# Designs tried in a protein design chat: VH-VL binders against Large ribosomal subunit protein mL67 (mhr1). Part 4

Target 1, 175 residues: Large ribosomal subunit protein mL67 (mhr1), of Schizosaccharomyces pombe (o60147)
Amino acid sequence: MLEKNKYLYIFRHIQTNQVLLSQGNVLKKTALFQLPYPLQKPVAPNGMRPAKLRKDHWVPLLKVEFPNESMFQSVFMQLLNYRKYRSVQPLTSDLLKLPIPVRRRKIMRQEVPNTIADLADILNKEKFPENSVRLQLSDKSDSEYADWPPSVQIDSEEIKLSRGFREKTTVDEAR
Key: E = the ipSAE of ESMFold2; O = the ipSAE of OpenDDE; V2 = 0.75 times the mean of E and O plus 0.25 times the DockQ between their complexes.

## First folded at step 7 (VH-VL; framework fv_tocilizumab)

Design t1 (at its last look DockQ between E and O 0.03; V2 from the best seeds 0.00; counts 0 for: pae E 14.4 > 2, placed apart)
Fold by OpenDDE, look of step 7:
Structure t1 (fold): chain C 175 residues (1-175), chain A 119 residues (1-119), chain B 107 residues (1-107)
Amino acid sequence: as target 1 above (175 residues)
Amino acid sequence: QVQLQESGPGLVRPSQTLSLTCTVSGYSISSGYYWSWVRQPPGRGLEWIGYIYYSGSTTYNPSLKSRVTMLRDTSKNQFSLRLSSVTAADTAVYYCARDLGYSYGFDYWGQGSLVTVSS
Amino acid sequence: DIQMTQSPSSLSASVGDRVTITCRASQSISSYLNWYQQKPGKAPKLLIYAASSLQSGVPSRFSGSGSGTDFTFTISSLQPEDIATYYCQQSYSTPYTFGQGTKVEIK
């Protein structure tokens, strides 16, 4: 079995590109709490919190293996804080000029690269030991969204997409 | 496809600095992974020298750390090895390679460059 | 540093024979072990990674097994083109270290 306590999975919604953080390779219903409450219906198409978790709509974006649970928890909480911070930032003038639906779509499209950049920024600040953090991406090109610190080792293989979860692979073996 | 090619002088005098460059094609050295140097004395085994991470940070073999410097030129997609104060013991074929890290090995290698330290 | 002890240092076998090479680490390296083939005058070629995973394009007659400290590399049916020196390498921690190599020849 995969040691859930030291593994961070980030999932993306296949339609909206929203992201969810997960401890372990299976999305829980509580993960939806990471998304903001809807202002108007329909919720999901507008990039808000859906009423129900459709696991078949979420695919793994990346997996991070930390040396221990404490490091995982620290990074996990910081990622949530970064998300919250972005949600309260004022919109740029160029975005304000766009119709609300278009604006929302543009913002949603940025969640994946922003989340990756956030992760890199957090890891740069944490100054973990070199080669102590393993990063595996569903798309290797996504690693280009950020400058990763020496603590991060990027795996050569891309994670296979799976609905709502990621199965353990050989590279998931613990030290 | 990814290709690596070593270049530099094949002869170095004792106490001088060995300098080699690895030119990478088919992949940007700024995009990921570890870019390593490995050497092999004639008729002997392999010794890892060190790597330069795609972000630019370096890690060297402690046995050579005091004499090794690795640099990169992202504009040319090259990374280099400098080994100072060479002796006959540094005579070897020098390989550059891409290191995938952890559970993975070195998947792409240069053809190697023989560097002889004359006495 | 982690020492890798490879055995035997050399062997000679006939075409079609099963060849087995052993690699022992001075401490546990989990499954972070790779096997390389090096032909004369050529760079090493990655054959096996993560102890037992076959590198893309490598013939299925090559295999690896083991975990912790003891690892095995196997050629199920030795072919003439397999004449080479084989190396194990740990990627568990820096500095990365290699076994001393096993020279495989054909009788």
Scores: ipSAE 0.000, ipTM 0.585, lowest interface PAE 12.7, mean pLDDT 87
Fold by ESMFold2, look of step 7:
Structure t1 (fold): chain C 175 residues (1-175), chain A 119 residues (1-119), chain B 107 residues (1-107)
Amino acid sequence: as target 1 above (175 residues)
Amino acid sequence: QVQLQESGPGLVRPSQTLSLTCTVSGYSISSGYYWSWVRQPPGRGLEWIGYIYYSGSTTYNPSLKSRVTMLRDTSKNQFSLRLSSVTAADTAVYYCARDLGYSYGFDYWGQGSLVTVSS
Amino acid sequence: DIQMTQSPSSLSASVGDRVTITCRASQSISSYLNWYQQKPGKAPKLLIYAASSLQSGVPSRFSGSGSGTDFTFTISSLQPEDIATYYCQQSYSTPYTFGQGTKVEIK
């Protein structure tokens, strides 16, 4: 039996504003591999990978429900490709003149709007049925970073959970 | 703890399909990373064939993409390679490897499986 | 496709010698360059990733440097167990490509 998933979960780092993509509503440690490795010398244009996954530092940005797993897989892979290509593009001369910490901060501050725009661009290119893709945001104003196709239904309710996509229960607290 | 092992026929006839399976232990192939096949003709260098992403998406070397298919069986923690219409040029040691992506390389490799294409 | 060219194709050196291998990319790959060691009859082993980062468990006599198109791999003091073929590999874009290899022997 194949496990099938039709949900995309996107997280934002509370301090750096870096973005992580996830198939699950809780980040796994391997999600950090989407970020550049923390090297002794500056190598990656988009910042540094944290030494460990601190789940309390990653909050919901948005989640997407697709009609089926095939559509999810296509969009997920395309999002990863957009991030990879953006991360390897030559930096502008103005960015290269900045101290490394300042450069990193400016690049990382673009990850949220860039990811939302990339998602919308992919969804505009795909021919999904009308209202077949449900989008929910933690901050509904973030939908304004992009023009959404008719296939997208933006949920009127914002994500209320501040530290993940799942609700804590008394049973979990007892464990 | 993580180990990869290739398995499959060592001899394949021309025009047939080469099939190999990589069995992974110590890590779930559906939990992360890219899972690659790399081949090395006898006495020659290394050629990347393609990967399957932990979500199931695939990317293949354009030089081979018309003949290659990669699949996975997450219940057996396996991923596989099929290469159709083989010729003697496809004789090689085939390795499966865990691919960390981006700037991090292939950190675990199988021991390799020699596949000979001969009539 | 990004072509990776290694030099030399082979070398012989004495125990204790400093050994240097170069790798050139046909276009900039930033620092997305890895180095592997392959001993006779074995699978490749990752030594260095991101041009200069040493993989866990790899002796400190191995090092790498470079960015853009030109990269170097150095063994500061060659040991008998370092007999192997060494490969560079770019992970900047698919298809991932390897250099043709450098065979290192002890004379």
Scores: ipSAE 0.000, ipTM 0.500, lowest interface PAE 14.4, mean pLDDT 82
ESMFold2 (binder alone), look of step 7: mean pLDDT 94; pTM 0.956

## First folded at step 9 (VH-VL; framework fv_lerdelimumab)

Design L4 (at its last look DockQ between E and O 0.03; V2 from the best seeds 0.00; counts 0 for: sugar tag NHS L95, pae E 5.5 > 2, placed apart)
Fold by ESMFold2, look of step 9:
Structure L4 (fold): chain C 175 residues (1-175), chain A 121 residues (1-121), chain B 109 residues (1-109)
Amino acid sequence: as target 1 above (175 residues)
Amino acid sequence: EVQLVESGGGVVQPGRSLRLSCAASGFTFSSYGMHWVRQAPGKGLEWVAVISYSGSNKYYADSVKGRFTISRDNSKNTLYLQMDSLRAEDTAVYYCAKGYDFWSGYYFDYWGQGTLVTVSS
Amino acid sequence: SSELTQDPAVSVALGQTVRITCQGDSLRYYYASWYQQKPGQAPVLVIYGKNNRPSGIPDRFSGSSSGNTASLTITGAQAEDEADYYCNSRDSSGNHSYVFGGGTKLTVL
């Protein structure tokens, strides 16, 4: 019996700190479409899309379990829209003074804290039952980027998988 | 001062089309989600459609899906509702409403005064 | 159809307290927002979230929620509070659609 998806998976790039959102525990190649790409010269300053998905370059950042698929879909789409909104905001004068490679790197290094803050902002505006949204992080100190609502239960156990979110073993219970 | 001014209402035959506009001022239009809400004579409020700040996400009530198209032109600070295949049940005052944030918002903090659409055979 | 249910009419004596309720499964997961509409006028937001009041809305308006029910409370009702009141929420059965209650006509006696 198949269940509707209620899990959000978030990955971080080990070098650039870019973030990818996923509905599944393994990144699909199409996830790269979430990242901006240079279309016109000069190169767009807001980040770059790799030519291919290197799964060994993307590690778990966090996992969220929602009460149901509808709540998952709402939050997932809002997160994507927050990222699009940030990508089109005018750059500050301080950022514009930087050389393009430095500016790009500085913007990309904010994706992890920004995504975590955006997730918490969305969850603070939603009325989920207390402790109904379960959050697990690869590094629990990353929870410090945001104030979490009572609906969020932060798992005391960090994600210990170095690649993807799949468990390495399966245990069958005998009847 | 936030202002929303609807226009384009009128009397139209069933099966015809009509385009509504909502002129926005007093806020950064391109930063907010926008909604259409309608009210049939003597009836309650009915949500019709929403469009995100950039125009990339659009959602519709089942009663209008496939017939109405919401759009926006951020360079003109204008929200639109293209209404095709109009029916008598579409007769209503149509309000545009501002969402709270850049996506669809959680509530409608400012409303226009509405424009009347009458679909009459 | 609306998934939010409101009583079609309620009355309150001048200066007394009244509670207008709104019920629906969507309210288990989303806060209601409340709108006041006087005849011939556009709706005005009076309460959002659990109990947030926009600037210019009198202190006598407050909101609450529990389970699948949201309530708008007016303490010390005034003649000017006579209006239709609508609750609105996101629809928990769909993606980013919204639903209004049927409205409650408040009469101040």
Scores: ipSAE 0.083, ipTM 0.693, lowest interface PAE 5.5, mean pLDDT 84
Fold by OpenDDE, look of step 9:
Parts: sequence; C-alpha cells; structure tokens
Structure L4 (fold): chain C 175 residues (1-175), chain A 121 residues (1-121), chain B 109 residues (1-109)
Amino acid sequence: as target 1 above (175 residues)
Amino acid sequence: EVQLVESGGGVVQPGRSLRLSCAASGFTFSSYGMHWVRQAPGKGLEWVAVISYSGSNKYYADSVKGRFTISRDNSKNTLYLQMDSLRAEDTAVYYCAKGYDFWSGYYFDYWGQGTLVTVSS
Amino acid sequence: SSELTQDPAVSVALGQTVRITCQGDSLRYYYASWYQQKPGQAPVLVIYGKNNRPSGIPDRFSGSSSGNTASLTITGAQAEDEADYYCNSRDSSGNHSYVFGGGTKLTVL
C-alpha cells in the first residue's frame, strides 16, 4: 500500500506578513500559538499575535508536498524549532534603537524571507531523494530567498491568491 | 509515450449496465488520479468521476451518483467505470483522462480517444 | 455546483488575435485549464495554470486570468486553430467536483 502524500501549507498575514504553518489548507486557531511574541490584547497589524484567527486575513505563501508522513513531520518540527530559536535571540542594537511598534513591524516583515530560508536550509540538510519534495510558491520570486536542494522540485505553477480564503475540498486526494 | 485506451462501449437498452475500461501506459499509473469525462453527441464536455491515485477516494458528478462506480486496478494499469441503470441521457463518448493536481488548479494533461456508449430503446 | 460560462462561438481572421473568455466563481480561487477539440478527436490540453503550455503547443497560445474570469488568447490565429475550446476548473462548491465551460467554437476566417 502506497503512503499518502502529505502537504505543508505556509500562510502569511496580508497586513503584517507574519507566517503560520499548517498541515491543512484551512488554518486552525491553534496555529496562532506559532507566533513568538504574544500580546494580551493584540490587534493586527499592531499586535504580534492576534487574539482571534481571522482566516480571511491569511493567504497562502507556499505549499510543500511530501511523499510520506515521516518527511513531513521532520520538516514541520524543524521549522517550528527554527522559529522558536529566533524568538529567543537577543535583539540587535539597531532594533533596540527603534520604537517598539516600529521594531515589531520590522521583525514581522522578516518572517516570510526567514521562513523560506529556514525551509531551504532544513531541506538541504535532510538530503531527501531527488525530486521527492514538490514546492509551489505564491510568488516564484520568493524562491530567490534561498538555494534549494535537488530534492526539491519547484512547480512552474504559482498559487493563485485571493482574499477571503475558502475551505478547499480534498481534491488533492485525487492527484 | 503516454497512452490511454478506452474500451467497452456499445449499444445498450435503458436500465441495463455497461462496464468501461481504460488501459494506461507510458506513466506511473498508480501515482495519479484518473477521471472519466463524457461528451454527448454535439454537446460539450461533462466531468463524470474521479478516483484518487490509490483508489481510496472516489467522487462523482451529481448526474451519475448512485448509478456509476469508478474503480481502478493499479496492478493492471487499468481504470474502470461501471455504469448501472443507464439512461438515454447517458449516451456519450466516454473519455478517460489523466489528472494533475496543484494547489490552485487542476488539469487533464492526457486523454484517451474515447469509447461511444449509446443508450436507446 | 460551480458553473463556467463561455461564448458559444467566436470568429477570427487568419493571422489575427482572438481571446476566448471563461467566467465563473470558481475562477476566483482556481486557475482554469483550456482544451482544444477538433471534430472527431479527443480534447487536447493547450493551457494550464497561470500561463503554461504543454509540450507541442504553439507559443501563440497563452492564458490569463482576472477576477472571476480566465482567458485563452491566440495571437496570430492559424487555420488549424479552428476548433472547439473548453475551459475547466475545480468546483469551489465543496462537492469535490470539476466543471467544464460550455465550450466556444472558434472559426478562422
């Protein structure tokens, strides 16, 4: 019996460019716990962690297809670890000189390129079989943030972005 | 070279059953979802059914739900369509098609030449 | 289920440009794929995704999308381009379905 493909979805916030990882194309509320800087009463774009998940405020950044659960879980957990590591790193002197709101915005803007770079780094280290991982980006130019290993096949298709994200049917199972 | 060859078409009376087959070659059959698409004479294309690569998931157009059954044998690289309780409106050329899925779309990159099913009294 | 609509017929002069448009709610979320069908033949994929051509498809074929529409453009129509053209998309209704447009008959004059 063939193992089912697994999918990693990465979303970005339309205003803050914050990034969330998801095992499905529909974000769960628990995804918000991925954000490293929680606020007690946060409201996007000023807050680092929204109080509530507004699915319509998040758009897909990229989709990764893995041939099995093991590969998916490995990459997924490593991505979370990379994020956690960054969140506990001391702020640079340049960032400390900025007002807190400006500082937060600057940090949030870095999440997209950082996440892409992290993903590439993880995949480079994993040394998966050639063309075993399929990557689809909302913007092909985002692939320039990192060098991808031979294990990654970048789709020529871009994700079609739209506001008001709707729940996708499980059509991926028909592939 | 990818090839899809349909067979099993013919003339049948309403209420009868017919089984179509599609023999696939030139690609890893077990890795792709397969579809049936039909076209009534002089009409447009109508999607009929899809089966996932493993055969675990099946979906049908409302027009054929409860009457048609899609299946596959990956060991034989063959796609099937069991058509029961056939109606006159089921008269069409039936194509098997190879599917390709991506996040924001779907396409059928290869089609068979089709097999004609005629339902008439 | 989702619906895709096309003009039933369009014409283009030889060497000129023609645009065939498909409209439907599903196109807001999904790319369309386009298929060419000549009389007595099976459909052939000509455009998919944002603007991709399968191998063997001439570069005069191109695809575009905007809002709830998708378009197939033939720049410099040739006589052999006379055919029926169908758009297709995933169904956004949640029924795990796919939908074809009604088809457009292209006549090359």
Scores: ipSAE 0.058, ipTM 0.701, lowest interface PAE 3.0, mean pLDDT 88
ESMFold2 (binder alone), look of step 9: mean pLDDT 92; pTM 0.945

Design L5 (at its last look DockQ between E and O 0.03; V2 from the best seeds 0.00; counts 0 for: sugar tag NHS L95, pae E 11.1 > 2, placed apart)
Fold by ESMFold2, look of step 9:
Structure L5 (fold): chain C 175 residues (1-175), chain A 121 residues (1-121), chain B 109 residues (1-109)
Amino acid sequence: as target 1 above (175 residues)
Amino acid sequence: EVQLVESGGGVVQPGRSLRLSCAASGFTFSSYGMHWVRQAPGKGLEWVAVISYSGSNKYYADSVKGRFTISRDNSKNTLYLQMDSLRAEDTAVYYCAKGYDFWYGYYFDYWGQGTLVTVSS
Amino acid sequence: SSELTQDPAVSVALGQTVRITCQGDSLRSYYASWYQQKPGQAPVLVIYGKNNRPSGIPDRFSGSSSGNTASLTITGAQAEDEADYYCNSRDSSGNHSYVFGGGTKLTVL
């Protein structure tokens, strides 16, 4: 009965605050297809999806450790589904009154709080064992975007901002 | 693949009523706003009305407000336009159009072939 | 204001480039969409979202926008491009109005 731990890695863009989900601690180029605007319309510079992945522009937001692959896959697919659902919803009247460049930035800036809230919503609805899911954030105050279920153990130590999820020693942090 | 088919047009006298239908297929009807757009003979396009995807919100051009009622039946994939107190200036081809709302604007990606309404003595 | 203004007619020589313009205050907040209508036919979407073409629209059609003005450009006009062209936009003031421009009749010489 050997369980295989699985990790969800979530990145944010340093300028736009857009979010990318990954099952690896380094982003693949295909991760850009998670960004919904524009779908089937690679519009640049009008689009919300960059033409290429600039790995130096994406930093850790949070990391989630699941006790097995099944829990990881369930949560990962639900998060992707929440993002697709949000992408097809009608815009609010307040957003529609804004000039297009301002509107685009405001929509992008909601991805961090929305993703954290969606993760917590999924975990609250799942029947996961108490303390079975370990959450580590780059900014612990971001946990305040949501209420977390008993299944989640929030790590007291923040992820070090090293442009990746790899843990480093104190000497390595000076690099 | 997407198809919009209008029906119910005809010749009617002023002051009478007429009901148009638009049968939709090839897309998830209940996910989109639907519109009526009309075109008088030899004239340009005139937007008439919109109904939101759920049917909760309805909006009308000033020229028809209070006389026309837009509705939808999502279980039948059908859009309706009830036209009351018809006037000669309502004479037009009436198009059913599928809307698409996006962060930078709105557009009508599919149109029916139209149904002719003639209001005359 | 949801009013959209188009010139009523323009001409282009076969194979030449033409621009059709659309002007209105709502275009500061929303991109126009453009529709081609040939005699006796329903309108067809040709450009949306500034410069996006639906599947099946030739790449000689393009769009642009600046301030309160949107433009439809046809590069290398062909005889089959002779049609009426309409712009449309959503009202920016919260009034749900979808007024079309008056239309521009394109004649290909």
Scores: ipSAE 0.005, ipTM 0.534, lowest interface PAE 11.1, mean pLDDT 83
Fold by OpenDDE, look of step 9:
Structure L5 (fold): chain C 175 residues (1-175), chain A 121 residues (1-121), chain B 109 residues (1-109)
Amino acid sequence: as target 1 above (175 residues)
Amino acid sequence: EVQLVESGGGVVQPGRSLRLSCAASGFTFSSYGMHWVRQAPGKGLEWVAVISYSGSNKYYADSVKGRFTISRDNSKNTLYLQMDSLRAEDTAVYYCAKGYDFWYGYYFDYWGQGTLVTVSS
Amino acid sequence: SSELTQDPAVSVALGQTVRITCQGDSLRSYYASWYQQKPGQAPVLVIYGKNNRPSGIPDRFSGSSSGNTASLTITGAQAEDEADYYCNSRDSSGNHSYVFGGGTKLTVL
């Protein structure tokens, strides 16, 4: 990006609905470490953590613009912590009754709404200045997953979606 | 209030050099990419160059590559355009413009009033 | 390099609606932004993204896109809307550049 890095991109997998956080509009290989359930031979959609990053399998879910790097880092780290916390929580009895593949799929399907809810919770707690954070969603209906604080300005424009992940230009820095 | 003020324009002969400046205020200059856009008399807008917020990356239009150098001093909130080997076709009003990025989009939300560069024998 | 094309001139009667269209391959991938330029003045951003207006821009200005085209629409043209209008987008050719349309001169009758 030509501007100072202050954007949070959240991507979802087109098949598994798993979620990855990114500091840029292009996913890095290291983003896969965000997934809590590594498999020895992971293959999507059955695998929890694919062995390789297939960028074309991920689409943007939302984009968040922060006014400065400090705010971005704070929210980013908190989101990772929320995910980690969730991953170590005991499974419910209902989930334990399900076959492992079905259980995994169910858990993965919850990542999108959970991530959105987490983001809203974090932003509500941070009490940032009014309209200091800009949120753009691929689907405006996803905003309904949570109540957003006054610090969040929801963009009326939706993110364009395509099945393929578009590579960044050299102008778009992902640092 | 955001303000961009260009300076350094004038009349020069072909082959000569000229340096333009753009003084920025009213926003965090060091956080945004900055651009030069020019407009020949009676013609349309032409993008010239861009420099990233930190100055690490620079890109140019083919028409000016190898001749123009964009730079910035964030401590002075100033954008520069060094123009070497000037040609008659470089005659134009030169605008500095602030960039703004969003998903699959880019726009120039603020412009200076421009400075005129005339290259003539 | 990518190119954006515009009609060089259009006219609209006072109070009527006019649409200025921009066409180019880059518009398939990127949103356009629109700029108004009056004689002797710097360009002013009037529309960006799908249909966003900066503060101070009247609501009679709107934007749309379809395929490889983007359009600026003025609903209820006013005399002060007489100006040149330019579209802009990122270059999709990989040159990491930005491209302007040739501009459209709007005359309000």
Scores: ipSAE 0.040, ipTM 0.664, lowest interface PAE 3.1, mean pLDDT 88
ESMFold2 (binder alone), look of step 9: mean pLDDT 91; pTM 0.939

## First folded at step 11 (VH-VL; framework fv_lerdelimumab)

Design M2 (at its last look DockQ between E and O 0.02; V2 from the best seeds 0.00; counts 0 for: pae O 4.9 > 2, placed apart)
Fold by ESMFold2, look of step 11:
Structure M2 (fold): chain C 175 residues (1-175), chain A 121 residues (1-121), chain B 109 residues (1-109)
Amino acid sequence: as target 1 above (175 residues)
Amino acid sequence: EVQLVESGGGVVQPGRSLRLSCAASGFTFSSYGMHWVRQAPGKGLEWVAVISYSGDNKYYADSVKGRFTISRDNSKNTLYLQMDSLRAEDTAVYYCAKGYDFWSGYYFDYWGQGTLVTVSS
Amino acid sequence: SSELTQDPAVSVALGQTVRITCQGDSLRSYYASWYQQKPGQAPVLVIYGKNNRPSGIPDRFSGSSSGNTASLTITGAQAEDEADYYCNSRDYSGNHLYVFGGGTKLTVL
């Protein structure tokens, strides 16, 4: 409308720890295409892609504010590609030992720390101005999964909304 | 010794289909992502597709999306490429390749000898 | 765009040093890997990561990178080094996952 979207919103699945990336503060059904295609077996709760988007099962993990569309698009596309690169890495020996259902759960549980580490890796490689990128987390301890560059300002306030990223601002509680 | 052996190439008319196979040996096939890479006669290498170790993830070059399907059968140590709606520009030698990915880089450490696909009337 | 650009051809006198370059935005974030292809043969990996050689690759092959450029250097070029050379890297922000350069034909004079 007035400006192009410059926000990155990241969601976590309550049960599986899977991660979805969004440029909007609510998930679209098409976000599920970021997850692996289902096999013949049912995918939820132990599968990779749910059959249906249950918006009440996806909670805020973090959001990132970029000063312009170009920076947003660069980081968003790189994050999507990092997830694809991880999906084609060889199995480690400890994962190979596990029964397939257990292995899949363990891999999914790594998506939160891996996504946060990947975001930080991308931001460290980019040459963005100091404090130009604002990061807000639902759980500030999640910032410990990575080392952040000077370009990132981590908001002191956690995301308080449990179903989305929209905050109904009052004068007393503005940002 | 890692070996990759492609088969199923041949001459086919435009608009028709062809299925390629790649038989793998000498490594734990079910632990690795697998790739197809092609090379048109007299031209350079073009990455075509990848499939994850379990087959859960499949990714394609834009030039083949919607027409080609990569698949695997881990019980037979075999990689497949189903090629539908073939075009003249799909004429190439098709290589099966084993990849290894790490944080800042990627490489194809083993390649098959290739199988020729010719699309002509 | 994640295009990787290589000069289409270079020449080197026998025993001399040659550098083959590969340039693209992806190389700011990812190392290149390098492949040698002799006529009628499948490609062979010669350099990966910053400067790693697979087993069986002569030590006259080395790699380097700076900015958006990766280089393959052959010191003391031999007749058998005459081949096509391709760089490969991850797609930085495009629609592909992996991208090859256009290739460089090396002629040993």
Scores: ipSAE 0.470, ipTM 0.772, lowest interface PAE 2.4, mean pLDDT 85
Fold by OpenDDE, look of step 11:
Structure M2 (fold): chain C 175 residues (1-175), chain A 121 residues (1-121), chain B 109 residues (1-109)
Amino acid sequence: as target 1 above (175 residues)
Amino acid sequence: EVQLVESGGGVVQPGRSLRLSCAASGFTFSSYGMHWVRQAPGKGLEWVAVISYSGDNKYYADSVKGRFTISRDNSKNTLYLQMDSLRAEDTAVYYCAKGYDFWSGYYFDYWGQGTLVTVSS
Amino acid sequence: SSELTQDPAVSVALGQTVRITCQGDSLRSYYASWYQQKPGQAPVLVIYGKNNRPSGIPDRFSGSSSGNTASLTITGAQAEDEADYYCNSRDYSGNHLYVFGGGTKLTVL
């Protein structure tokens, strides 16, 4: 197992609040396939999958450090499954009453809290060792979206990564 | 109270080896990354090496890479720095420093008083 | 390797405010930490994160950041604040995972 591959980064789009999962702090183009919308123009602000990855449009939402790559992979895959499941769920009557563009925007705005909640739920089910998972948030208040199990330690400091986040660093590998 | 106490410093000739130790107390040693930082006389601080909490990951500054080896014994709450092929430019006070919590250091919240290593012919 | 740059020396009158600045690319992505070192003593952490003070550090010490810079501010400098101050940050390049600034000697007048 490669320890350098035990980091989950979740990015948030600065305009749409869409969420992308990443192994490590390098957001790959293939991450765009996580978005539930077809690859069409116009770009993400209209609730569509953008044709190109604009790194400057994404900011880190949270970082999770797992004890090993296996645990990372397990949680990563589960997060994707949760996302897929949610995407096929029937819309509420209230949402159905809204015009499609408005509906899409509202759904996208919920991606951040939903993703955080999903992560917490997954970790609660996994029952990892106490204090074995480290969570760092760009905004500490985001941790309030869910109850975290004893396996999770929330970092006292917030993420400071800027727009157009850096390439993969040796800093993360040092852990 | 957190305490870090370095030892093993002294005067050595170039090319020789020296092993430094840092005895830690007052915190769960095995839970934190540990660092060595050195300071040449009259100069600034220079980061030297880091070892993860478990000892599985080690990284070094380019200036010491291949010559220095950082290690730890969590059962003894002790950090080590094996210095081989010492050079005159390695002359410095060597500090052990405790990293930020979790797996590795984000900053150095506690420092030892340092041990002086002098490399001279 | 990445570098952090500091002015080698600054002075401040007693009771006045002084800002010590650190500049480097790593600061765009990571918080700086600041260390005070008095002659013959080990460094002491005075500021970390956004603006956090360890226990025992006076509230006249504060930290800030902007762009590729980080600053340590002493509001109401005291005589005992005369020391060398070093900034530190994680390095996102090379094998220097951590990098220190060159240090700033603060003289209190």
Scores: ipSAE 0.031, ipTM 0.643, lowest interface PAE 4.9, mean pLDDT 86
ESMFold2 (binder alone), look of step 11: mean pLDDT 91; pTM 0.938

